# VHH binders against q9p4d8, part 22

Target 1, 280 residues: q9p4d8
Amino acid sequence: MDFMKPETVLDLGNIRDALVRMEDTIIFNFIERSQFYASPSVYKVNQFPIPNFDGSFLDWLLSQHERIHSQVRRYDAPDEVPFFPNVLEKTFLPKINYPSVLASYADEINVNKEILKIYTSEIVPGIAAGSGEQEDNLGSCAMADIECLQSLSRRIHFGRFVAEAKFISEGDKIVDLIKKRDVEGIEALITNAEVEKRILDRLLEKGRAYGTDPTLKFTQHIQSKVKPEVIVKIYKDFVIPLTKKVEVDYLLRRLEDEEDDDATQKSGGYVDRFLSSGLY
Below, E stands for the ipSAE of ESMFold2; O stands for the ipSAE of OpenDDE; V2 stands for 0.75 times the mean of E and O plus 0.25 times the DockQ between their complexes.

## First folded at step 8 (VHH)

Design k4 (framework vhh_7z1x_3; at its last look DockQ between E and O 0.03; V2 from the best seeds 0.00; counts 0 for: pae E 18.4 > 2, grease 25.2 > 24.2, placed apart)
Fold by OpenDDE, look of step 8:
Structure k4 (fold): chain B 280 residues (1-280), chain A 120 residues (1-120)
Amino acid sequence: as target 1 above (280 residues)
Amino acid sequence: QVQLVETGGGLVQPGGSLRLSCTASGFTFSSYAMNWVRQAPGKGLEWLSGIYSSGGRTSYADSVKGRFTISRDNAKNTLYLQMNSLQPDDTAVYFCAKDWGYEETYFDYWGQGTQVTVSS
């Protein structure tokens, strides 16, 4: 997706394509992570004597990555949301002036804490090669985790774009729900069961296809491939619901910007293509 | 081009010993951890042992711990596996495998393998 072309960012087809691509990334990252044991020590707070840091090894490594990435404008991108916003540094690169596509508060929508919690407690056990520790691969394990987490974060927070697109397309119906603070109503409105089913079916197929890839790296330990069913379950139980949460959270606040903009009638043209693409 | 050539396999009686060698070429041997893996008939690949680039640290699978010893000669670009107290269950094709990168735990290359048969 080209965020410098605002007219394309909220295109449902483009959003779909982006989401589909993210599926591939997530699956591959899961496969990579599956080469390592669960390694609970990586997630245990203060398990290792990390200088000037209170937290887990994963927390530390992830925060350091984000610190570095922030300096190269990663989090200036509209679709990137940091886990540790407090460690971000200013970039030394020229500023990119992305057009404003999302609401003014979009950067405040952050469910990474929940993602991290679910990832370590639920997702890792499902995709890991086995239970227990793998002391020789703690670094590799954590690196794989970071890739998983970042890809999940991007996918889930992409719900903001979906929400914005839906806001534009649904018009008065969604506005009424927002005014009433009807969370259930909003969730129902943004949910398409058929679309969800398609996503899950696609994931199953992808999981099967990718799991048999003979080119996959072999680790010192017997490589456990991620079961396609586990991938589907992760999406069903966590990715899709968290994405919906992001959408709902975003939408509940969406009228905050409208109260300020009484003056500028943003042009209604992109409404029609949204309904047909079934995008979550 | 990366090449790994295993030698030293053969037929041995139970309780016997063999020493396998793997000659490496096409990459900086001393910079990479090396591994031994095996494949028994009808079974998948099994990791047996690894040795880090400096040779100072070794690791073993439980199945071979205490019986097998991995070593390397970086000057000769050669990896070794001393196998003692061999059992019929050790019958397999043995491969040397190169780690993907520096301090990596993934294998990117392996040799053609050498057959080890343990039988009375």
Scores: ipSAE 0.006, ipTM 0.258, lowest interface PAE 12.2, mean pLDDT 87
Fold by ESMFold2, look of step 8:
Structure k4 (fold): chain B 280 residues (1-280), chain A 120 residues (1-120)
Amino acid sequence: as target 1 above (280 residues)
Amino acid sequence: QVQLVETGGGLVQPGGSLRLSCTASGFTFSSYAMNWVRQAPGKGLEWLSGIYSSGGRTSYADSVKGRFTISRDNAKNTLYLQMNSLQPDDTAVYFCAKDWGYEETYFDYWGQGTQVTVSS
């Protein structure tokens, strides 16, 4: 997809292809993180004497990366969502004028605090090589964490594009639910159990393939491979539910932009309704 | 080859204290973080505590925080666990570990264990 061409971004086929590619990135990042022990010191607030900072080593390292990356326009891209919006700085590169694809409030739909909590409390213990510390690898461990967190964030917040495409295609039904503030009704409308099952089945197949593929680079310890069932559980318990939360939160506010969008809402949008009824 | 030998277990009354030791050989002890884990009867392995190679940082599972203290003496190649306020739920075989993982090879990196029994 091409963020300079809005019609390519709101096409559910292109969205699905992007989500499928993001699965590969997430699996690879989990495998790279699995080379390290859980290393709880990385996540403990004030474990290290970081000057003028109150937080974990991971919090500091990620915030510094985001500060630097913002200066090279990373967070100007519509599919990048920062964990630390308050550290972003002005870019010194020429600006890119991306067409508006998402609602005006899209950058306020941000579940990265929840992602960070779940990542450190649930995901790391499930994919780490062990529960202990690796003092000589703290930097490398935290860098692998950053890749995991950023790929999870991108995948989950892609729900905003899914939600916009569904809003256009489901128009009248979604409008009624939004006016009633019917969170359960919106969640039911966007949920497709068959699609969710296919996502989980595909992840199981990919996890098996990557875990046994001799072309993948792994740690010196064979136990550093992530079990495919762990990857499936992470998606089922966290990635899919958080993506739906992003979709619901986005849709609940969508009528705030209503005056600019009335004509497209009535037309039913860019996708067939049976294809737009679930997660991808 | 890596060897870890735990000692200091025994019988103790509830509220009592024990100090476990783990003597290491076959590797450069001062270069590795070390851990304590336990296995209660009929249960799986539970990680308890870890300590950096320098001894400057420690971490604890919530179940033992405030009651157990991990320490090390790099000159003696020895790891310690001071256990205070022991309760019957602390009854287990205690192991020290050079590495911690989820593979069947856990026992290759662990000592023989030392039995701690807390009963009245």
Scores: ipSAE 0.000, ipTM 0.127, lowest interface PAE 18.4, mean pLDDT 80
ESMFold2 (binder alone), look of step 8: mean pLDDT 82; pTM 0.834

Design k5 (framework vhh_7b18_3; at its last look DockQ between E and O 0.01; V2 from the best seeds 0.00; counts 0 for: pae O 12.1 > 2, placed apart)
Fold by OpenDDE, look of step 8:
Structure k5 (fold): chain B 280 residues (1-280), chain A 119 residues (1-119)
Amino acid sequence: as target 1 above (280 residues)
Amino acid sequence: QVQLVETGGGLVQPGGSLRLSCAASGFTFSSYAMGWARQVPGKGLEWVSYIWSGGRTDYQDSVKGRFTISRDNAKSTVYLQMNSLKPEDTAVYYCAKDWGFEEEYFDYWGQGTQVTVSS
């Protein structure tokens, strides 16, 4: 996705392609994480005496990563959402002026807390090499977790782009639902069961294909592979629903920007193409 | 600044023993894996032994059963006990610090200590 080309960012085909690529990244990261045991100590608050920090080892490491990444403009990108927005620092690099394609409040849409919770409690147990601690690989484990979390966050929050695209395409129908604050109606409108099924089927195939990749980043000692069915379950139970939540949350607020623009009624006809692409 | 200082090298006869020590400073020693590498003149650097922060050890096949790596976190020191030394073990031995994520990747090296095995 080229965010400097606003006309391409909200293209449903491009959004789809981006989402498909993100699937690959997520699966790969799960496979990387699967080299390590669940290592609950990494997620326990104050398990280790981290100087000047209250939280888990993962929280600390992730926050430090985000601090560094913020300085190199990672979170200036429209598709990046931090877990720890309070630790972000200004970049010393020249500012990139991305065109605004999302609503003004888009940066406020953040479900990373839920992602983190679900990841540590539900996803890690499903993809880890085994239960219990692996003391000699805590750093590697946490690094793998960070990659997983960041990729999941990006995928889920990409729902904002999907929502915006759908808002533009659906027109009056979605506006009416938003005005009524009909969450169920909005969810129904943005849900395509066939598309979801296709996503899950594709994930299953990808999981099967990628599970044999010998080129792992974090360790030379592969302990286990992620089961393709687990990947599918994670998407079905968490990724897709959280993406929908992001979409709904985004859409519910979408008219906030329109109330300010009451002047320019641009009526344009782009309704038809968006219905078919079932982008979740 | 990270500093690694090797000691214990010398001349020994085949079948002899040496114990190398590496005093480390400038970082939280207990948090990092450590290792030993060696370089034969005219050849590249090869890893010899690795010890994780948790105490797990690994060895090059050529030294298995003869060399033992250990660490004392209180002293910030890593050791290499070398038994049954062979002429092929003649090299400059370097202490090395892991880059920080329990991977077999070293980012700092000492100045090295010469080990010579000769009759």
Scores: ipSAE 0.006, ipTM 0.215, lowest interface PAE 12.1, mean pLDDT 87
Fold by ESMFold2, look of step 8:
Structure k5 (fold): chain B 280 residues (1-280), chain A 119 residues (1-119)
Amino acid sequence: as target 1 above (280 residues)
Amino acid sequence: QVQLVETGGGLVQPGGSLRLSCAASGFTFSSYAMGWARQVPGKGLEWVSYIWSGGRTDYQDSVKGRFTISRDNAKSTVYLQMNSLKPEDTAVYYCAKDWGFEEEYFDYWGQGTQVTVSS
């Protein structure tokens, strides 16, 4: 996928390849996090005396990463969504002029606060090696958390690209539903239960394929395992529903950009997306 | 109403060639991926080939190098060029439309066209 070439971004084959790669990244990150204990001190507000900061160690560490990365243009990319928009700083590098692929309000579609809440309250306890603390590994634990959070955020907010592709493909049907503010109708149009089942079945298979080396049975350390059913539950209860929420929220506002068709076409120099949305 | 109509099947000798066509109507053809599957006697359906809306292709290992899928968006038509045909290629060949979003799901199928490879 090349964000400087809009036609590659909304190609359904490229979208599927990206979604599958993000899935693999999430599973890997869960396995890496599962090697640590739950470590509740990482998530406890003001557990550590961090200067000029009110929040958890994870909040601080993630916000600092986002501040630094913003200065090198990470959040200029269309597929990057920050957890802490308020800490971002201007880049000192030349601005990249990405063609407009998503609607102008795409950056306002941000569910990272809910992702962070679910991650700390549901996901960490479900995948951790056990309860308790690892005081000498707080940094490594929180770095694994950051990888989990960033991969979850990317996968869920990729729903904006999926929604744009669905808008182009189902144009007239979606336009009528948007005008009626028919949230249930939009959700029904974008949902396919067999597709969701295939995603969950693949996750179960992948979770079973990731194993622990059995030759470590005689060590003093317990080899961590991620239960495949936990991965499936996280996707079913959180990842899929939040992705659909992102898609619906994106679609409900999509007609706001229709009034500026000339500006949209000049941004990337590609085929008129509205022509592709009709039936022949 | 979505319609997919396959043509071009028939009887051929081993080593021969056929070109299947699938005429599509009732949907925005250029927005969706398309595929070919076959029903081999005594076996279930198996995938043969797939073509994304942008033209990227994929093939079952047993047909790679012998079969070529292509599409003509202006004519709303998918083709399957089948060369070096073998008796095990004997099947009813179906054209299918992919739902085309988060994961592969063929939501419409054609009526099928018979391909018979026999001496």
Scores: ipSAE 0.209, ipTM 0.638, lowest interface PAE 4.5, mean pLDDT 84
ESMFold2 (binder alone), look of step 8: mean pLDDT 86; pTM 0.871

## First folded at step 9 (VHH; framework vhh_7b18_3)

Design n1 (at its last look DockQ between E and O 0.01; V2 from the best seeds 0.00; counts 0 for: pae E 21.9 > 2, grease 25.1 > 24.2, placed apart)
Fold by OpenDDE, look of step 9:
Structure n1 (fold): chain B 280 residues (1-280), chain A 119 residues (1-119)
Amino acid sequence: as target 1 above (280 residues)
Amino acid sequence: QVQLVETGGGLVQPGGSLRLSCAASGFTFSSYAMGWARQVPGKGLEWVSYIYSGGRTYYQDSVKGRFTISRDNAKSTVYLQMNSLKPEDTAVYYCAKDWGYEETYFDYWGQGTQVTVSS
């Protein structure tokens, strides 16, 4: 997706393509992560004596990555949402001025904390090579985790773009729901069971295709590196619901920008009328 | 309420041309992909072509090079130019609106227009 072309960013086809591509990334990252054991120590707070840091090894490493990535404009991209926004640094690269496509508060829509929690508690056990510790590969494990987390974050927070597109496309119907703060109504509007089913079916197929070593086709024990069913379950139980949450959260606030514009136009009109009436 | 009204169907000789139109209302037309599908009696629905809001088009292999899908957002209309028609193209053609976003899924369909290709 080209974020420098605002007219393309909210294109539903482009959004779809992006989401589909993100599935590949996520699956591949899960496969990479599956090389390592669950390694709970990586996720345990203060398990290691990290200087000047309170948190888990993963938290530390992820935050350091984000610090570095911020300096190279990663989080200037509209589709990137950091887990640790407080550690971000200014870029030394020339600033990219992306056109604003999302609402002004879009950066405040952040469910990374939930993602991180679910990832460590639910996702990792499902995709890991085994339960328990792998002391020799803690670093590699955490690195793979970061890739998984970042890809999941991107996918889930892409719901902001979906939400914006839906807002534009549905018009008064969504506006009415938002005004009523009808969360259930909004959720119903943005949910399509058949679409979800198709997504999950596609993931199953992708999981089967990507997780199998094609060179082993002749062997009786073709084991997927990651069970395709686990991938499907992860999407069903976490990715899709969290994406919906992002969408709903985004939509619930969507009228805030319009109210500000109306207020500014009303105030500007009064100021202009006041200035034009020569009373100053 | 979403409405899709197909027009332009009819009887044509092999090698002939038809232009189907679908007038859409009840939704923000420019925001949605639109598509054409066809159904032969006794057979399942077959996708023919669809066009995204951004103008990207997709065609079934059977109609590639012969059919062209286009849209006029100002008129909220999607078109299917069908050239070099074959008897195999005989079907009821339906206009469809995409639900959009995460998966290609068409949630609304027109009533259809009959296209008959016969010598």
Scores: ipSAE 0.442, ipTM 0.768, lowest interface PAE 1.3, mean pLDDT 90
Fold by ESMFold2, look of step 9:
Structure n1 (fold): chain B 280 residues (1-280), chain A 119 residues (1-119)
Amino acid sequence: as target 1 above (280 residues)
Amino acid sequence: QVQLVETGGGLVQPGGSLRLSCAASGFTFSSYAMGWARQVPGKGLEWVSYIYSGGRTYYQDSVKGRFTISRDNAKSTVYLQMNSLKPEDTAVYYCAKDWGYEETYFDYWGQGTQVTVSS
C-alpha cells in the first residue's frame, strides 16, 4: 500500500496483507530478543543515574530514538505512533504531505503505555533466554526491546486503518452503534472469531518455521529458544485484544469528523462519500 | 443488559479458603477481560485480580500466591479461588467487566458478595 494514495490504504485486502507482513517482523524481533536474558535492570525505574530523566533505561533509550527518528519524518507517517510524543522534534527534511486518510483525532488513539507495560511484565519473561542479568549486554538487549516495541506498536495501531476501512464499508450499521454509544455492539461487529483463529494458527506455523531458520541458528545457539505457542499466546492475550481496543476507541469518535450538514459541509465531502460507496 | 452475579462469599476462619463465582450474561463473555475488586470496610474500592479474554492473569501484590483467578467461557463464569485468607481480606468482593471507550478498566459491576475472615 501507498500512503500517498488513499484508495490503496483503506482497501481491507491491502490492510490484511500489511498486517500479515507485520507478523513476520514481530516474530523476527521476538527471536532476536530471545537471545538475551530477562535483564530486569533494563526496566527498573531509575536503576541508572540518567541526568534529568525519571524512568527506566529502556524508557530513556526509546525516547531518544524517537526524538532522532522524528527529525527524519518517522512520526509524520500515518502508521507510526510514538511511545513518547513529548520528545518529538520538527523534521529538517522536506515535509511529506500525506493525504488525510484517518480521522482528525487519530493521534489521540494511542495505547503505547499499555503496550510498554505488557511488554516488560509479560512478553519479556515469556521470550527471554532465561532469568537473570547480562550486565555487559544492556545496550544490545534494550535495542532488541526497541525493535519489539516499535513493531508491536505499529501492528496494534494499524487497527485505526482497519476501523476506518470498516466504517466506510459498513457505515450504516456502525453509525447506529456509535450514536447509541454501544461499545459491546461495536466490538461484536469488528470481532470475527474465525479470522482470529486463522491468525493464531498462522502464527503457530510461522513460529515453527522461524525456529528452524538456519540463518538464526548460530545467533541463538546458546541463549534463546522461543516456543511457537508463546508467540501465539502473546497475540491471543495481548496483541489481538489491544488491536480491538484501538478499533473501538477509534470508531466511537468517528462521527466527530462528520459534519451535521444539511447545507454547510466543506471539509472532505467527496472523499468521505467516495470511500463510503466502497470505491477504493 | 449486562448482569454480573457473585456467589460464594461467607464467614471463614483465618487460614481458610473460599471460592467466589461470578455468573455473567448480556454480553459475549469470551470476548471480554474480567476482574475482581473489593471494598474493604472504611476504605475505597481496590482491584484484586484481572483475567484477559485469553486467560492471562494479574494479581494485587497482597494476594499474589494466595488467590487464583480463572474463567470458564462455556459457562460465562469467572472464579476467584481464595486461599490462606487473612482478616485483612475481609471485604465485599465485586465481579467486574472490563472494556470501554473512556479507558476505564471496569465498566460494569455486580452487587457484590461479602467475605468475612474472623476467628
Scores: ipSAE 0.000, ipTM 0.098, lowest interface PAE 21.9, mean pLDDT 79
ESMFold2 (binder alone), look of step 9: mean pLDDT 85; pTM 0.865

Design n2 (at its last look DockQ between E and O 0.11; V2 from the best seeds 0.00; counts 0 for: pae E 19.6 > 2, placed apart)
Fold by ESMFold2, look of step 9:
Structure n2 (fold): chain B 280 residues (1-280), chain A 119 residues (1-119)
Amino acid sequence: as target 1 above (280 residues)
Amino acid sequence: QVQLVETGGGLVQPGGSLRLSCAASGFTFSSYAMGWARQVPGKGLEWVSYIYSGGRTWYQDSVKGRFTISRDNAKSTVYLQMNSLKPEDTAVYYCAKDWGYEETYFDYWGQGTQVTVSS
């Protein structure tokens, strides 16, 4: 996929290929984070006396990374969504003129606050090596958290590209549901239980395969190894539902980019197969 | 129906090379990621490598630098070039397709090809 070439971005195979690659990144990041204890002090608001900042150590560290990354154009890319939009700064590099692929409001479709909440309350306890603190490793733990959060954010917000592709290919059915504000109808249209099952089965196999890598076993210790079933549960309970939420939120507003009659646009011949793909 | 046919396995000495091929049919090959997994005797199935439709690759660390995955979309074929083979690479190697939207996940594996590395 080349974001300078819109036709490659909305291609079904390229979208699916990107989603599958993001699985690998998420699995590896979970394995890296699993080397540390839960370390609740990392997430406790104002646990440390950080100047001019109200938040957790993780909040601060992630916000500083996002500030620096924005200066080198990270958040100018269409597939990057910040956790802290208010800390972004002007880039000192020449601007990249990405073609508009997503709707004008795409940057407003942002569930990172919910991702952060679920990550700290549900995901960390499920993948950590154990309960308790590792005071000597607070920085390393939070760095692993950043990688997890950023990969989760990219995967979940990639639902905006999936939703746009479905809108372009789905004709009158999606338009009618949007006009009726039929959230349940849109959710049913974008849901494919067979594809969801395939995603979960693939994650189980990947989790088992990565767990048998001799190099990973040496660097991660057996007690820090993430159980494949935990990865599957995180996807089933959080990643897939949040991706669907992103898709629905995106679709509900999609007619804002159309004038009165443009919303009837339809791609010939591909609608039912594309919708049945269940790209999450 | 998706069909994947692996070829190129055989007996080879340690340090030798083999090239596995997987001929694919029944789907739009260029739109899907492809991969190789292996069944080591007495152990579970493990992923070896992926190649995505855009050409990006992934390798498990035990084969990185020795194995190269590639694809030829015009021939609907994915390859695994295996160099510097070791006895621990002995396994049945399976070609795999990303599941897609037209097929069940039970049909996404080939029948396998045996690779034996022995002196």
Scores: ipSAE 0.000, ipTM 0.109, lowest interface PAE 19.6, mean pLDDT 79
Fold by OpenDDE, look of step 9:
Structure n2 (fold): chain B 280 residues (1-280), chain A 119 residues (1-119)
Amino acid sequence: as target 1 above (280 residues)
Amino acid sequence: QVQLVETGGGLVQPGGSLRLSCAASGFTFSSYAMGWARQVPGKGLEWVSYIYSGGRTWYQDSVKGRFTISRDNAKSTVYLQMNSLKPEDTAVYYCAKDWGYEETYFDYWGQGTQVTVSS
């Protein structure tokens, strides 16, 4: 997706393509992560004596990555949402002025804490090579985790773009629901069971295709590095629901910008009328 | 309310041409992919072509090179230009609106227009 072309960003086809592409990234990252054991120590708070840091080894490493990434404009991109926004630094690269496509509060829509929690507690056990510790590969493990987390974050927070596109597309129907703060109604509007089924079916196929070593086709025990069913489950139980949450959260606030515009137009008109009337 | 109204169907000889139109209303037309499907009596619905909001197109293999899908956002209309028509193209043609974002799924359909290719 080209964020410098605002007219394309909210194109539903482009959004779809982006989401489909993100599936590949996520699956590959899961496969990479599957090389390592679950390694709970990586996720345990203060398990290691990290200087000037309170948190887990993963938290630390992820935050350090985000610090570095921020300096190279990663989080200037509209589709990137940091886990640790407080550690971000200014970029030394020339600023990219992306056109504003999302609502003004879009950066406040952040479910990374939930993602991190679910990832460490639910996703890692499902995709890891085994249970327990792998002391020799803690760093590699955490690095793979970061890739998984970042890809998941991007996918889930892409719901903001979906939400914006839906807002524009559905018009009064969504507006009415938002005005009523009808969360269930909004969720129903953005949910299509058949679409979800198709997503999951596609993931199953992708998981089967990507998780198998094609060179082992002749061996009786072709084991997938990551079980395709686990990938499907992760999407079903976490990715899709969290994406919906992002969408709903975004939509619930969407009229805030409209109200501000109306207020500014009304105030501007009043000020202009007042100025034109010579009273000031 | 979403409405899709197909027009342009009819009887044509093999090798002839027809242009189908689908007038859409009740939604932001420019934001959605639009599609054409056809159904032969006693057979299942098959996708013929669809056009994304950005203009990208897809065609069934059997119609490639013969059919062209296009859209006019200003008129909220999607078109299917059908050239070199064959008897096998005889079907009821339906216009469809895409649901949205994560998968190509069409949630609204027109009433259909009959296309008959017969000598």
Scores: ipSAE 0.431, ipTM 0.761, lowest interface PAE 1.2, mean pLDDT 90
ESMFold2 (binder alone), look of step 9: mean pLDDT 84; pTM 0.855

